# VHH binders against p49116: the designs that were tried, part 221

Target 1, 238 residues: p49116
Amino acid sequence: EGPLLSDTHVTFKLTMPSPMPEYLNVHYICESASRLLFLSMHWARSIPAFQALGQDCNTSLVRACWNELFTLGLAQCAQVMSLSTILAAIVNHLQNSIQEDKLSGDRIKQVMEHIWKLQEFCNSMAKLDIDGYEYAYLKAIVLFSPDHPGLTSTSQIEKFQEKAQMELQDYVQKTYSEDTYRLARILVRLPALRLMSSNITEELFFTGLIGNVSIDSIIPYILKMETAEYNGQITGAS
Below, E stands for the ipSAE of ESMFold2; O stands for the ipSAE of OpenDDE; V2 stands for 0.75 times the mean of E and O plus 0.25 times the DockQ between their complexes.

## First folded at step 13 (VHH)

Design g87 (framework vhh_brivekimig_d4)
Fold by ESMFold2-Fast, scan of step 13:
Structure g87 (fold): chain B 238 residues (1-238), chain A 121 residues (1-121)
Amino acid sequence: as target 1 above (238 residues)
Amino acid sequence: EVQLVESGGGVVQPGGSLRLSCAASGFTFSRYDMSWVRQAPGKGPEWVSSITGSGGSTLYADSVKGRFTISRDNSKNTLYLQMNSLRPEDTALYYCVKGGYLPWRKTFDYSSQGTLVTVSS
């Protein structure tokens, strides 16, 4: 009936905790990541196509893809977040954990490989100079993925993913008409998102969550939150 | 003006149960997520549980998961906390607060005196 995404869905503005502390700590990193996660979930729930799939499907989709959405959000908001500084602080904390014999060498290797993959992904997106419209459609392609295990209604999800792909193609061809292969370069970045562990992302960015709640528990809560009180806190809008 | 009145606190033995109530007024109760927050003697506030405005979803602090149940009756503008298998560390003044779980929330809309829960060790 209309485009999958409106101009309102292209707007993705992260409000960081202020002031930034002199020394980054687990709480600041967790609050920053939580703001991005909540912004990403509220972005998804605002899409009419997403709403049309129904509550149970919405929860299943977001539980399956939250790490991909979050990673795209990290790349999109890397400058606003000073992501390189946050990652350096995480590495410093990890090195301190090694010195205190709190983590195994194998676990440290897995975590460092994850950080490297994340840095390479964000660098690749920055080099391509991905714009706000492209990020919105990449997030939509990821959100409407019909191929996650355990999904029950896949044909409608696939239709919305195809619509996202077509609208991205139309946008890129009109906006970057000189760059014949831009769409291909953008799309080949997406498979890397599925190789990144959601468990490691949770440990790196969400260890300091108030009440020690899990991402799996928080997702259905965020998707059903009342809008009036959190819009101003998350987006600066009402 | 938002008004929240807690009740149901008391003294119980370890392993006991209590049901807390919060009567809300001054706002459209069903349009707001609600939370329970507790403050133990000499400590800062600790978030306990949240429920969405419709009652469709709940969240619990890991320390109370499986023991406490948050619920609401929007027809009565009342929030509840069913507390089972109580432990000495659950001893605190319990407050209901307007607003849900937000990891970055620094203040809550509450103007109440709370209700005291004491679990004898």
Scores: ipSAE 0.763, ipTM 0.892, lowest interface PAE 0.9, mean pLDDT 89

Design g88 (framework vhh_brivekimig_d4)
Fold by ESMFold2-Fast, scan of step 13:
Structure g88 (fold): chain B 238 residues (1-238), chain A 121 residues (1-121)
Amino acid sequence: as target 1 above (238 residues)
Amino acid sequence: EVQLVESGGGVVQPGGSLRLSCAASGFTFSRYDMSWVRQAPGKGPEWVSSITGSGGSTLYADSVKGRFTISRDNSKNTLYLQMNSLRPEDTALYYCVKGGYYPWRKTFDISSQGTLVTVSS
């Protein structure tokens, strides 16, 4: 059949809250992360193959992989987000929590280890100079993961994942023909995404939603929201 | 011109139930997500619940989850909020607003009168 992804799926433009406050706060971090989450979910729902799986299956896929998708988005949008500044602010908040005895030492250790893993991942992707096409296919490989428990249509999901892998290989081989090991270096980065806790990601980036809405609830909502409504919010249309 | 008219509010005892309605006109109702927001006396607006344009998905604030049910009838251009197990802290003016839930939405375009819900013994 035709390609899994079109040029429209390569475009991934995050609109940041403006202006950036002088001192970063929970609300700014949460809004920035939420914009990225919404962008990531709308990116996924725009893929014809994803819609072809049916509503129950595609919702289960995204619930299983949202943290991996979000982390790839953080790496891709690191400069636009000033991610290093956000992570520094989170670290500073955690150090203040240690000083005030507000969090246990074990919890702080888990959260700090998560931040270090995230920084290492983003640095690795930056050093590899991953381009927009490569990010689109990496997100597709993560999205079409057939190995999550409880999934239906696993053979179709696996075929879409294999198609994503083939199209990535064709792209890299043609575009970076002088670097015979580039694809291997890119693909070995993916297992690290599964080692990062979705619960810790939620605590770090979505603290402003605590007590109001959970990520588990918001994801199915985003997948079914009206496109016209989303476009109005993202483009700033009156 | 977008017009929204809320109704169904009243005075109920704790543990009671009310069903709110919102009649919409001036836009293609089925193409927009809709929300309920409330404002308690002396407080700012608080988002309560949202529903997608098709009615295929709903979202609730933790304070009302399990007690309130949002629904819509696109053939009648009407939004509903079924409120059960009402508590004194649910006392507020309730407004329906065009548009769904976005974490970055800081203000709500409230141009209607709302409907008053008072929970007291």
Scores: ipSAE 0.713, ipTM 0.884, lowest interface PAE 1.3, mean pLDDT 89

Design g89 (framework vhh_brivekimig_d4)
Fold by ESMFold2-Fast, scan of step 13:
Structure g89 (fold): chain B 238 residues (1-238), chain A 121 residues (1-121)
Amino acid sequence: as target 1 above (238 residues)
Amino acid sequence: EVQLVESGGGVVQPGGSLRLSCAASGFTFSRYDMSWVRQAPGKGPEWVSSITGSGGSTLYADSVKGRFTISRDNSKNTLYLQMNSLRPEDTALYYCVKGGYFPWRKTFDISSQGTLVTVSS
């Protein structure tokens, strides 16, 4: 059996919209988030183990875990995205909405709690200095989650998740041999991803999608789209 | 050269139906996602629907979801848009374009004449 992930699956390069506007707006945030979402889904569809599960299972898995993959992607690409600046702009917009009485106080509280959880997660990953191999395996662990309701092929999914866990363990033990507890510190961060509301993530990052499409509808489309045009759109030219 | 030719437009009453066709040539049709885009008088282009190269998945603007159906016949290099329950606000020139849905796509490569759909009482 070969490894679950090859070196090609470790590469995760986000191309941002250029130039960044002087004042961040919903369209810039939505475009940036959408580029990350597309990159994350194309990363998943490139994994041979994922392909082996078949298209129906692939769609169900990604629909169940897209928010976890997206949040890991936000943490991994936080510097490229200037995520702190994006979150500050969202907070500023929410404060303006309070002044204009556009949103209820209860809703604003829920959204602010979500932003705090997201900041805490990204900060914890940054403090641990998670590398590209570790991110790839963490994404694989959340992708191959056998415990989502309605899944078929759960035995095969569980085997791929266990393989991801073993390969992450082998990598960390070899690469960070002096830090006996690094793997435990990394893995204990994963449960926090399940606390991120996908509905709030969609509201924060995907407002203003062309045609007002939902993330649930776009997922099966991305998973079956032709990749040649996507490669041109994602790599970007200087 | 890439060539796209739309047809099937016309004048219909509200609640009516039309089926648009797009004949494609100059490229390997089945290897490309395709989209329908419309432009109402005095407005910019609006994305309507996309279909993957294999026809395995489709995507619709919320304004047309449940009323329009995009499809393709790769053996005939033809893209279709079945439009049901037409409304006055659907009045526009309809264009087929080479390429799929991308949330960051700011412009559509519209080089064809389009086909006019007019919904009026």
Scores: ipSAE 0.796, ipTM 0.910, lowest interface PAE 0.8, mean pLDDT 90

Design g9 (framework vhh_brivekimig_d4)
Fold by ESMFold2-Fast, scan of step 13:
Structure g9 (fold): chain B 238 residues (1-238), chain A 121 residues (1-121)
Amino acid sequence: as target 1 above (238 residues)
Amino acid sequence: EVQLVESGGGVVQPGGSLRLSCAASGFTFSYYDMSWVRQAPGKGPEWVSSITGSGGSTLYADSVKGRFTISRDNSKNTLYLQMNSLRPEDTALYYCVKGGYLPWRKTFDISSQGTLVTVSS
């Protein structure tokens, strides 16, 4: 039986590029985002329930939900990443592009709306003071989503999602016993993740990859990388 | 000590094909992801392709995707790069490197002499 996630799966330690440059540039932003993406995918591949679904299902699930996992990771690691500083730099670049590059107003509006939704999400999570256990189980709930098109083993995926929901409920009820409605407040934040475009996320955070490798291509590669070889570089361990 | 020896380079006309090989020794080959990196005259090194230790997954730079195929034979400790539809822009020294693709990796541990690929008419 056992729990869906172990203590090792609750631990989520992002190792940032060092030193931080005086002026934030596309390379620093892309490297920081890529480290978070790799950490998120290595987190998912380490879950026994995820491994049990098989390689094809694993790839399909992560391809469908990587943007949701990445956004939860941004919220969880906002302080470590200095996310507010990164977003301010992106906004400044966009404002300069309006003045200098004459970019389409419709495109700029779409991108700015995405940034504001991302800021709202991260601020709501911070206001709720979401802890590491809660983040781990929210990530599990979005990972084990049975409703993505083309999935096989949907009954088993749904069972793992339900297990994640039950374990989160047990934790919240025991840890935050005085806050009867905390779980509801946490869970109603999840639909907002589906409103954020994965294409806009790639444009904002992965511009350095867009020219040479796509996220869809990198996902199956990350899931099959030799874990021990990269563990220290991705998590800062060993 | 890690030893990597590239071979298979040569002169070929545009549209031609070449198969590069890399003979590895001094480490447990199957435990490591491997990459091909190239350096054109007067330019810095450019990552080309990576393959996982098991051979279960591959990754390609957009500039070579659909034309190049990376593969490995762990029983022979050998890495391969099949290059098809070669273009003048593919002219470079080609190196095999211990280690896979990481977006934040800015330097490659190039300890070998490489193999020269020249695409010209």
Scores: ipSAE 0.637, ipTM 0.859, lowest interface PAE 1.6, mean pLDDT 88

Design g90 (framework vhh_brivekimig_d4)
Fold by ESMFold2-Fast, scan of step 13:
Structure g90 (fold): chain B 238 residues (1-238), chain A 122 residues (1-122)
Amino acid sequence: as target 1 above (238 residues)
Amino acid sequence: EVQLVESGGGVVQPGGSLRLSCAASGFTFSRYDMSWVRQAPGKGPEWVSSITGSGGSTLYADSVKGRFTISRDNSKNTLYLQMNSLRPEDTALYYCVKGGYLPWRKSTFDISSQGTLVTVSS
């Protein structure tokens, strides 16, 4: 069998809404986040190993790990998104909510802790200078997680995760041959993704969804969506 | 030349049902996701529901979920919207549009057809 990922799976190009408004609003943040979510789901559905698991397993895997994939995508696309500016705008809204007593102090604390965890994660990835190949394999390791409740075909999922880990190791050892501990530094970042609440991510980035559709509802739709329409709207592909 | 022709609208009492149809031509219907969009008097267009090209997945606006059912017959190039438990706030011109749910399109659907009028009143 060939490699788990091809060069097409390393390419991850986010097309942002244009132009960026003078003042960030919920609609711009939601549109930007939605574009990244759709890109992440279309990336996953394009992997032959993922397709081989079948539609029910595909839906269950993505529902379990979308927040981890989305967060890796935020880190990878932080510059093109101007993520620091988006997070600063969210923090400003929270500070205003404290002054206006619109949100409870406990809720504000939970949301601020989530933002700090997100910033710390993105900063750690930037400091490590994670490349596109490394991001593709980290996303694959996260996607092929055999330990989520309710999964079938867990042995096959574990096999694909191990294949992703091996291919990442081979790449890092070849490309960063003098940095003996690089792989270990990268992999120890992944557990932090599971500590971040998907409910808080949804509240921060997806409250402006047209029709008030939930992420759980969008996931099976994106996975079965016609690719030609998506490619015309997002990838700019010919 | 994309042509979409909606039908099935009418006047119905609250709690009633209607089935809308959309006849499509000028493109390979089965290769496109499709949507229903409505426009109430004096308001902007509101997305209602979408269905994938194969019919394998559907999405509904929270306001219609559990009451409306979108479906398609690719052999007849026809899109349907079954509307149950109709409410006065469902009163609108209903349009079918080529294209699925994309959150960033925000009511920028290409509405080139005349639509079909649904009026819910006692």
Scores: ipSAE 0.762, ipTM 0.893, lowest interface PAE 1.0, mean pLDDT 89

Design m0 (framework vhh_7qbe_3; at its last look DockQ between E and O 0.92; V2 from the best seeds 0.80)
Fold by ESMFold2-Fast, scan of step 13:
Structure m0 (fold): chain B 238 residues (1-238), chain A 119 residues (1-119)
Amino acid sequence: as target 1 above (238 residues)
Amino acid sequence: QLQLVESGGGLVQAGGSLRLSCTASGNDYAMGWFRQGPGKEREFVASISRSGSYIYYADSVKGRFTISRDNAKNTLYLQMNSLKSEDTAVYYCAADQYGRYKSPNYDYWGKGTRVTVSS
């Protein structure tokens, strides 16, 4: 059957809106996040195994895991995005909202805790120096998760997840042969993704994109886009 | 478009030391040093991961050479100690776009800096 992922699925190139403004604003952050989200969904849709599951299953999988894929994308693209600068700008905006009494202290604490979890996740991935091939397989493991509530084709999804795990193992053993515990160190990072709130991710990164409509609600429409429309979103050409 | 510029090459006596530098236009890359001696094929010398957490050396240089990086300065270093005549080569800086410090194929290369070790 051949490999689950080809070399074309390892290439994951985020094109940032240019130029980066001196003072970050909601529009720039939302546009950057939108490009990463569309790149992530285009990546998933290009996988033959994903296509083979059919439209309904594809929609259910991406609805369940988009936040995990997006967070892996943030970690992978942290440098090109200047993610630390974006997060600092968000924190500054939250501090200003406290002074203006626009947000409750409890909500701000929840959002700050989410930012700290995100920073810790990205820092852990950076310290492991996860490469592009490892990121591609981690995204595939997350994408083909059979354990989300309401999934119907769980046996096929599990087969593809196991194939992703086996191919990651083969890659790591061949590439980093002397580091016997590398795979284990990488895989234990994944459970943290399930602790990240998709609602808080939407609030931090997508307020300017979706209005009052959730990302979960727009996923079926994004997955039906033609390649040219995806390319328009990831390069800013519409 | 990543640009790599090596510096620090020169003439040194056997047993001496030399530090090579490579200035890059970005730092989100695994990086390495390669060399090509007179009448020899290009060979791997050392590599370092994006953050500097992982380092890999060719057996011929272990214990004598040290690779390091300063990401704030976008600079890669190779500290060469106990130099031997067989270390004479043009030294090249290279970068891997996928962040593989054990890369089969580096994507970006500098023009090289020449190191000559006299007996």
Scores: ipSAE 0.748, ipTM 0.891, lowest interface PAE 0.6, mean pLDDT 88
Fold by ESMFold2, look of step 14:
Structure m0 (fold): chain B 238 residues (1-238), chain A 119 residues (1-119)
Amino acid sequence: as target 1 above (238 residues)
Amino acid sequence: QLQLVESGGGLVQAGGSLRLSCTASGNDYAMGWFRQGPGKEREFVASISRSGSYIYYADSVKGRFTISRDNAKNTLYLQMNSLKSEDTAVYYCAADQYGRYKSPNYDYWGKGTRVTVSS
């Protein structure tokens, strides 16, 4: 019965590996992305409404939406991460893959289209100057999506999503009262998240850490981690 | 913790102009200017979003003051034109850690720079 999110859920501080290497490499990119992933999972797990759904439902939700949460995290942290520099480094590595016969031309085209869509999404969010409160509610809307296949408790999930939408609406109207269309401009960005491929996200950001296992497969273990271990993964200390 | 240092204050005759600067130790913040006149409470003057795309002004300064920022130099500006005696105040630079360009509360504050407008 209280608000869906508290002020503790608005803080989202990503710490980058330091120092930034002279040459960006797979290890730096994967470590940076891993910190964001664990920060995003820690955020989701800390929400009382999420905790109330139970472990099996939690796992199903996060498996379905982790890529959307990660993509919102990329947009929110794009400046801190120097995301445009990371994406440029990835593009350079794709050129090497053609020369070394490591990736087909059709796959390269598919990956480049995904990078373009990701860049467009992040740019659109930056142009709106989405604030930390707005990002927190957007992530909650994405997390509590009842339309993923195989979910139980979909009525309860839908009620949590409605609550996140109402709280975002109230926040935007109170904070930006003279900007009548801000909520609409924000919400029309969300459909682009469903176009993001989790498989390609893994290739772009997680090839050095995941190996042969997908992020989908490790979600149950991430959600069971002790808080101290989570903090180690978020900061790279462990 | 973000550090904010204002400069550019001084004495100016009514109708004149003055440009304030605020040097910051970072640029990933929504920022604003506030002022406190003699015997008055601190009041909002202007604010600008992280990217600079959204700008808000108090009614009392619209058309006379211009807020801007240079993110490459981590510097916030306030160009004050057509100054009036009522603009006499200590002007403060402020920043919002959550990026709200119409923030109800700012988290970081400078020490201020004094502007005096003589009749």
Scores: ipSAE 0.674, ipTM 0.859, lowest interface PAE 1.1, mean pLDDT 88
Fold by OpenDDE, look of step 14:
Structure m0 (fold): chain B 238 residues (1-238), chain A 119 residues (1-119)
Amino acid sequence: as target 1 above (238 residues)
Amino acid sequence: QLQLVESGGGLVQAGGSLRLSCTASGNDYAMGWFRQGPGKEREFVASISRSGSYIYYADSVKGRFTISRDNAKNTLYLQMNSLKSEDTAVYYCAADQYGRYKSPNYDYWGKGTRVTVSS
């Protein structure tokens, strides 16, 4: 059996909405996030192993890990997205809600901590200078996680995750042979993803776009979306 | 496509110093310096990660050359001190699109700037 990932899976280019508004409004943030989400989902679809699991299993996997994939995408695309500016804008928008007493003190704390976690995670990944190959493998490891409830074909999923891990190991060994602990340093960042709330992420990045519709509910549609349709959305949007 | 433009080359006496610059049309790349002397193959000089956290030097320039970058200016630098005649070469700026500061194959290259060290 061939490798899990190929060079075609390394490219991960996000196209931002244009033009960038003078003030980062909710629409721009949601549109940017949506594009990243779509890109992440379509990246997953491009993996033959992912396709081999079948539509139902694929949907279940993505539902389980979309927040982690999205977060890795944020880290990877932080520069092109101007993520710090987006997060600052989100905080500013939240201030309005706070002033209107729409959120409890506990909720405010949770949301602010989540934003901090996102920023910290992305900063940590930037400091590690994670490259495109490493990101691809990390996303694959996260995607093919067998430890989510309700999954079918768990043995196969585990196999794919192992392949991702092995290929990452080989890549790091070959590319960064002088840094003996780079692999471990990279992998140890993954637990941070599990600490992040998908609900809060959804609220921060997607509420203005999808309203009361959950990311969970739209994932099947995204996965069925044709690549051409997705590309059309990118070119047709703003 | 990323554009790279080197500058700062020239004639310098042995033991002297020179600072090269490479202006890039973007800053989301791992970057490096290479050089090609007369009758020699192109060789690695130094590389730097996107954030600058990781830096590597060829043994021949270690302790004498310093690679740095200013992402706000989209500029890569090579400070060359204690120059030797052996450092005479055309110096090239390169960038890796995947952010590999240990890139096996850089994707983008400048046209180079000539450095001549006289005895």
Scores: ipSAE 0.853, ipTM 0.930, lowest interface PAE 0.5, mean pLDDT 93
ESMFold2 (binder alone), look of step 14: mean pLDDT 87; pTM 0.891

Design m1 (framework vhh_7qbe_3)
Fold by ESMFold2-Fast, scan of step 13:
Structure m1 (fold): chain B 238 residues (1-238), chain A 119 residues (1-119)
Amino acid sequence: as target 1 above (238 residues)
Amino acid sequence: QLQLVESGGGLVQAGGSLRLSCTASGYDYAMGWFRQGPGKEREFVASISRSGSYIYYADSVKGRFTISRDNAKNTLYLQMNSLKSEDTAVYYCAADQYGRYKSPNYDYWGKGTRVTVSS
């Protein structure tokens, strides 16, 4: 028995493709998003509690929550990614697509609403000055969600989630002792993550990269990768 | 790697004012000021969160010093008013990689700028 997360699990360093192009393109956006996705999965796999659940259970957990983990990662890495610039470029492209009648107005509206929700989420996290320890525990809380359909070992998953919540509470109370309601302000941000469509996330950030294969279909493969393969995807070097 | 460079130190009379600056390369960090006086251990002075929304001061400087930052310029400031002889110290800028404005251990440190208060 020991803490759910160590200092190693708090460190979350995204290595961006260099340099950022003068004009954003689909390739740069997809490569950046893929690095964040692989970093997020590598992070989850490094947690002893996650490995203790066994391959079938831990794969099912990540398939159910990858979009929530990815969105938290976008918020945490927003500055290093220049996320606001990426989203502005996507919005501009969508507005031009309306003028050219390439996409339906209803679909464009759904995608723009998703982008607005994403921007609002990232801005709320920035205004709260969520630190690296808080991000690590929020990711653990969404990772160890016992309420996704079809999960096995739900009692063990729930115990890990409660442990994450307890450790986050202890951290916030000690570090931000003068701010009595900080924990509540942080936790009420989490339900918004489940309102984010994984299908729209795939279209915005992974278009042209995965072909006919969805993210949830490749997750079992990613989780089985050797450390060197993970490092190659995270850094783009191997 | 992050490099922190302090400036603005000097000699000032008791009751006077100085403004210290610290420039940082890279991305926004939670930042703090520390000082070390002659024959003393390094002590905390003030800290500020990445956005500037959270600020924390040592009791010895409350009401006299003001910490602020300009993220567009990657610059941290310490406005020091009503200076006392006991404020004489080398002042260090520090950054926390995790964004904790009440950091137990800062990861990056500048080389310091000297402040001498005479009377």
Scores: ipSAE 0.558, ipTM 0.794, lowest interface PAE 1.5, mean pLDDT 86

Design m10 (framework vhh_7qbe_3)
Fold by ESMFold2-Fast, scan of step 13:
Structure m10 (fold): chain B 238 residues (1-238), chain A 119 residues (1-119)
Amino acid sequence: as target 1 above (238 residues)
Amino acid sequence: QLQLVESGGGLVQAGGSLRLSCTASGNDFAMGWFRQGPGKEREFVASISRSGSYIYYADSVKGRFTISRDNAKNTLYLQMNSLKSEDTAVYYCAADQYGRYKSPNYDYWGKGTRVTVSS
């Protein structure tokens, strides 16, 4: 069997809405986040191993891990997105909501804690200077997680995750040969992704874009889109 | 498309110092310095990761050269001390689009700046 990922799966280029507004607003943030989400789903669909699992299993995997993939994408595209500026704008909006008594103090605390965890995660990835190949394999490890409830074909999913782990190991050993413990430093970052609430991610980045339905409920429809429609969502083209 | 422009080259006496700069049109890249001496192949000198956390030097320059970057200015530096005649070369700035500071194949290259060290 050939490699799990090819060089085409390493390229991950986010096209931001242009022009960037002078003052960030909910629409710009939601559109930027949506483009990243669609890019992440398009990336997953392009993997032959992912397609080999079948549509029902594919859908269940992405529904379970979309928040982890999205967060890795935020870290990888932090510079292109000016993520620090987006998060600062969200914090400013939350502080204004406190003044106007629009949100409970408990809810604001939960959201602020989530933002701090997200900033810490992105900063840790930046300090490790995770490269594009490492990001591709980390996303594959997250995608092929056999431990989500309700999955079928768990043995095959585990096989693909193990293959992702082996290919990451081979890559790091060849590329950063003098840094014996780099792989360990990278892998210990992954558990933090599962501590981040998908509900809070939805509120921060997809506010007003979804009604009484969650992102995981929308995923089956996104995965069924044709390639041209995906490209339209990623670039904002009609 | 990334553009890289080196500057700071010139003539310097053996034992002297020189600082090279490379101005980039962006900063979301791992970067490095390479050199090519008369009648020699291009050789690696030093590299630095996107944030500056990881730095790697060729054995021939360890303890004499220092690589650094200022991401606010989109500028890469190479501080060269205790220069030797063997350091005479055209120095090239390079960048890797995937952020690999130990890149097997750098994607972007400058045109180079000439350094001549007289004995």
Scores: ipSAE 0.743, ipTM 0.887, lowest interface PAE 0.6, mean pLDDT 88

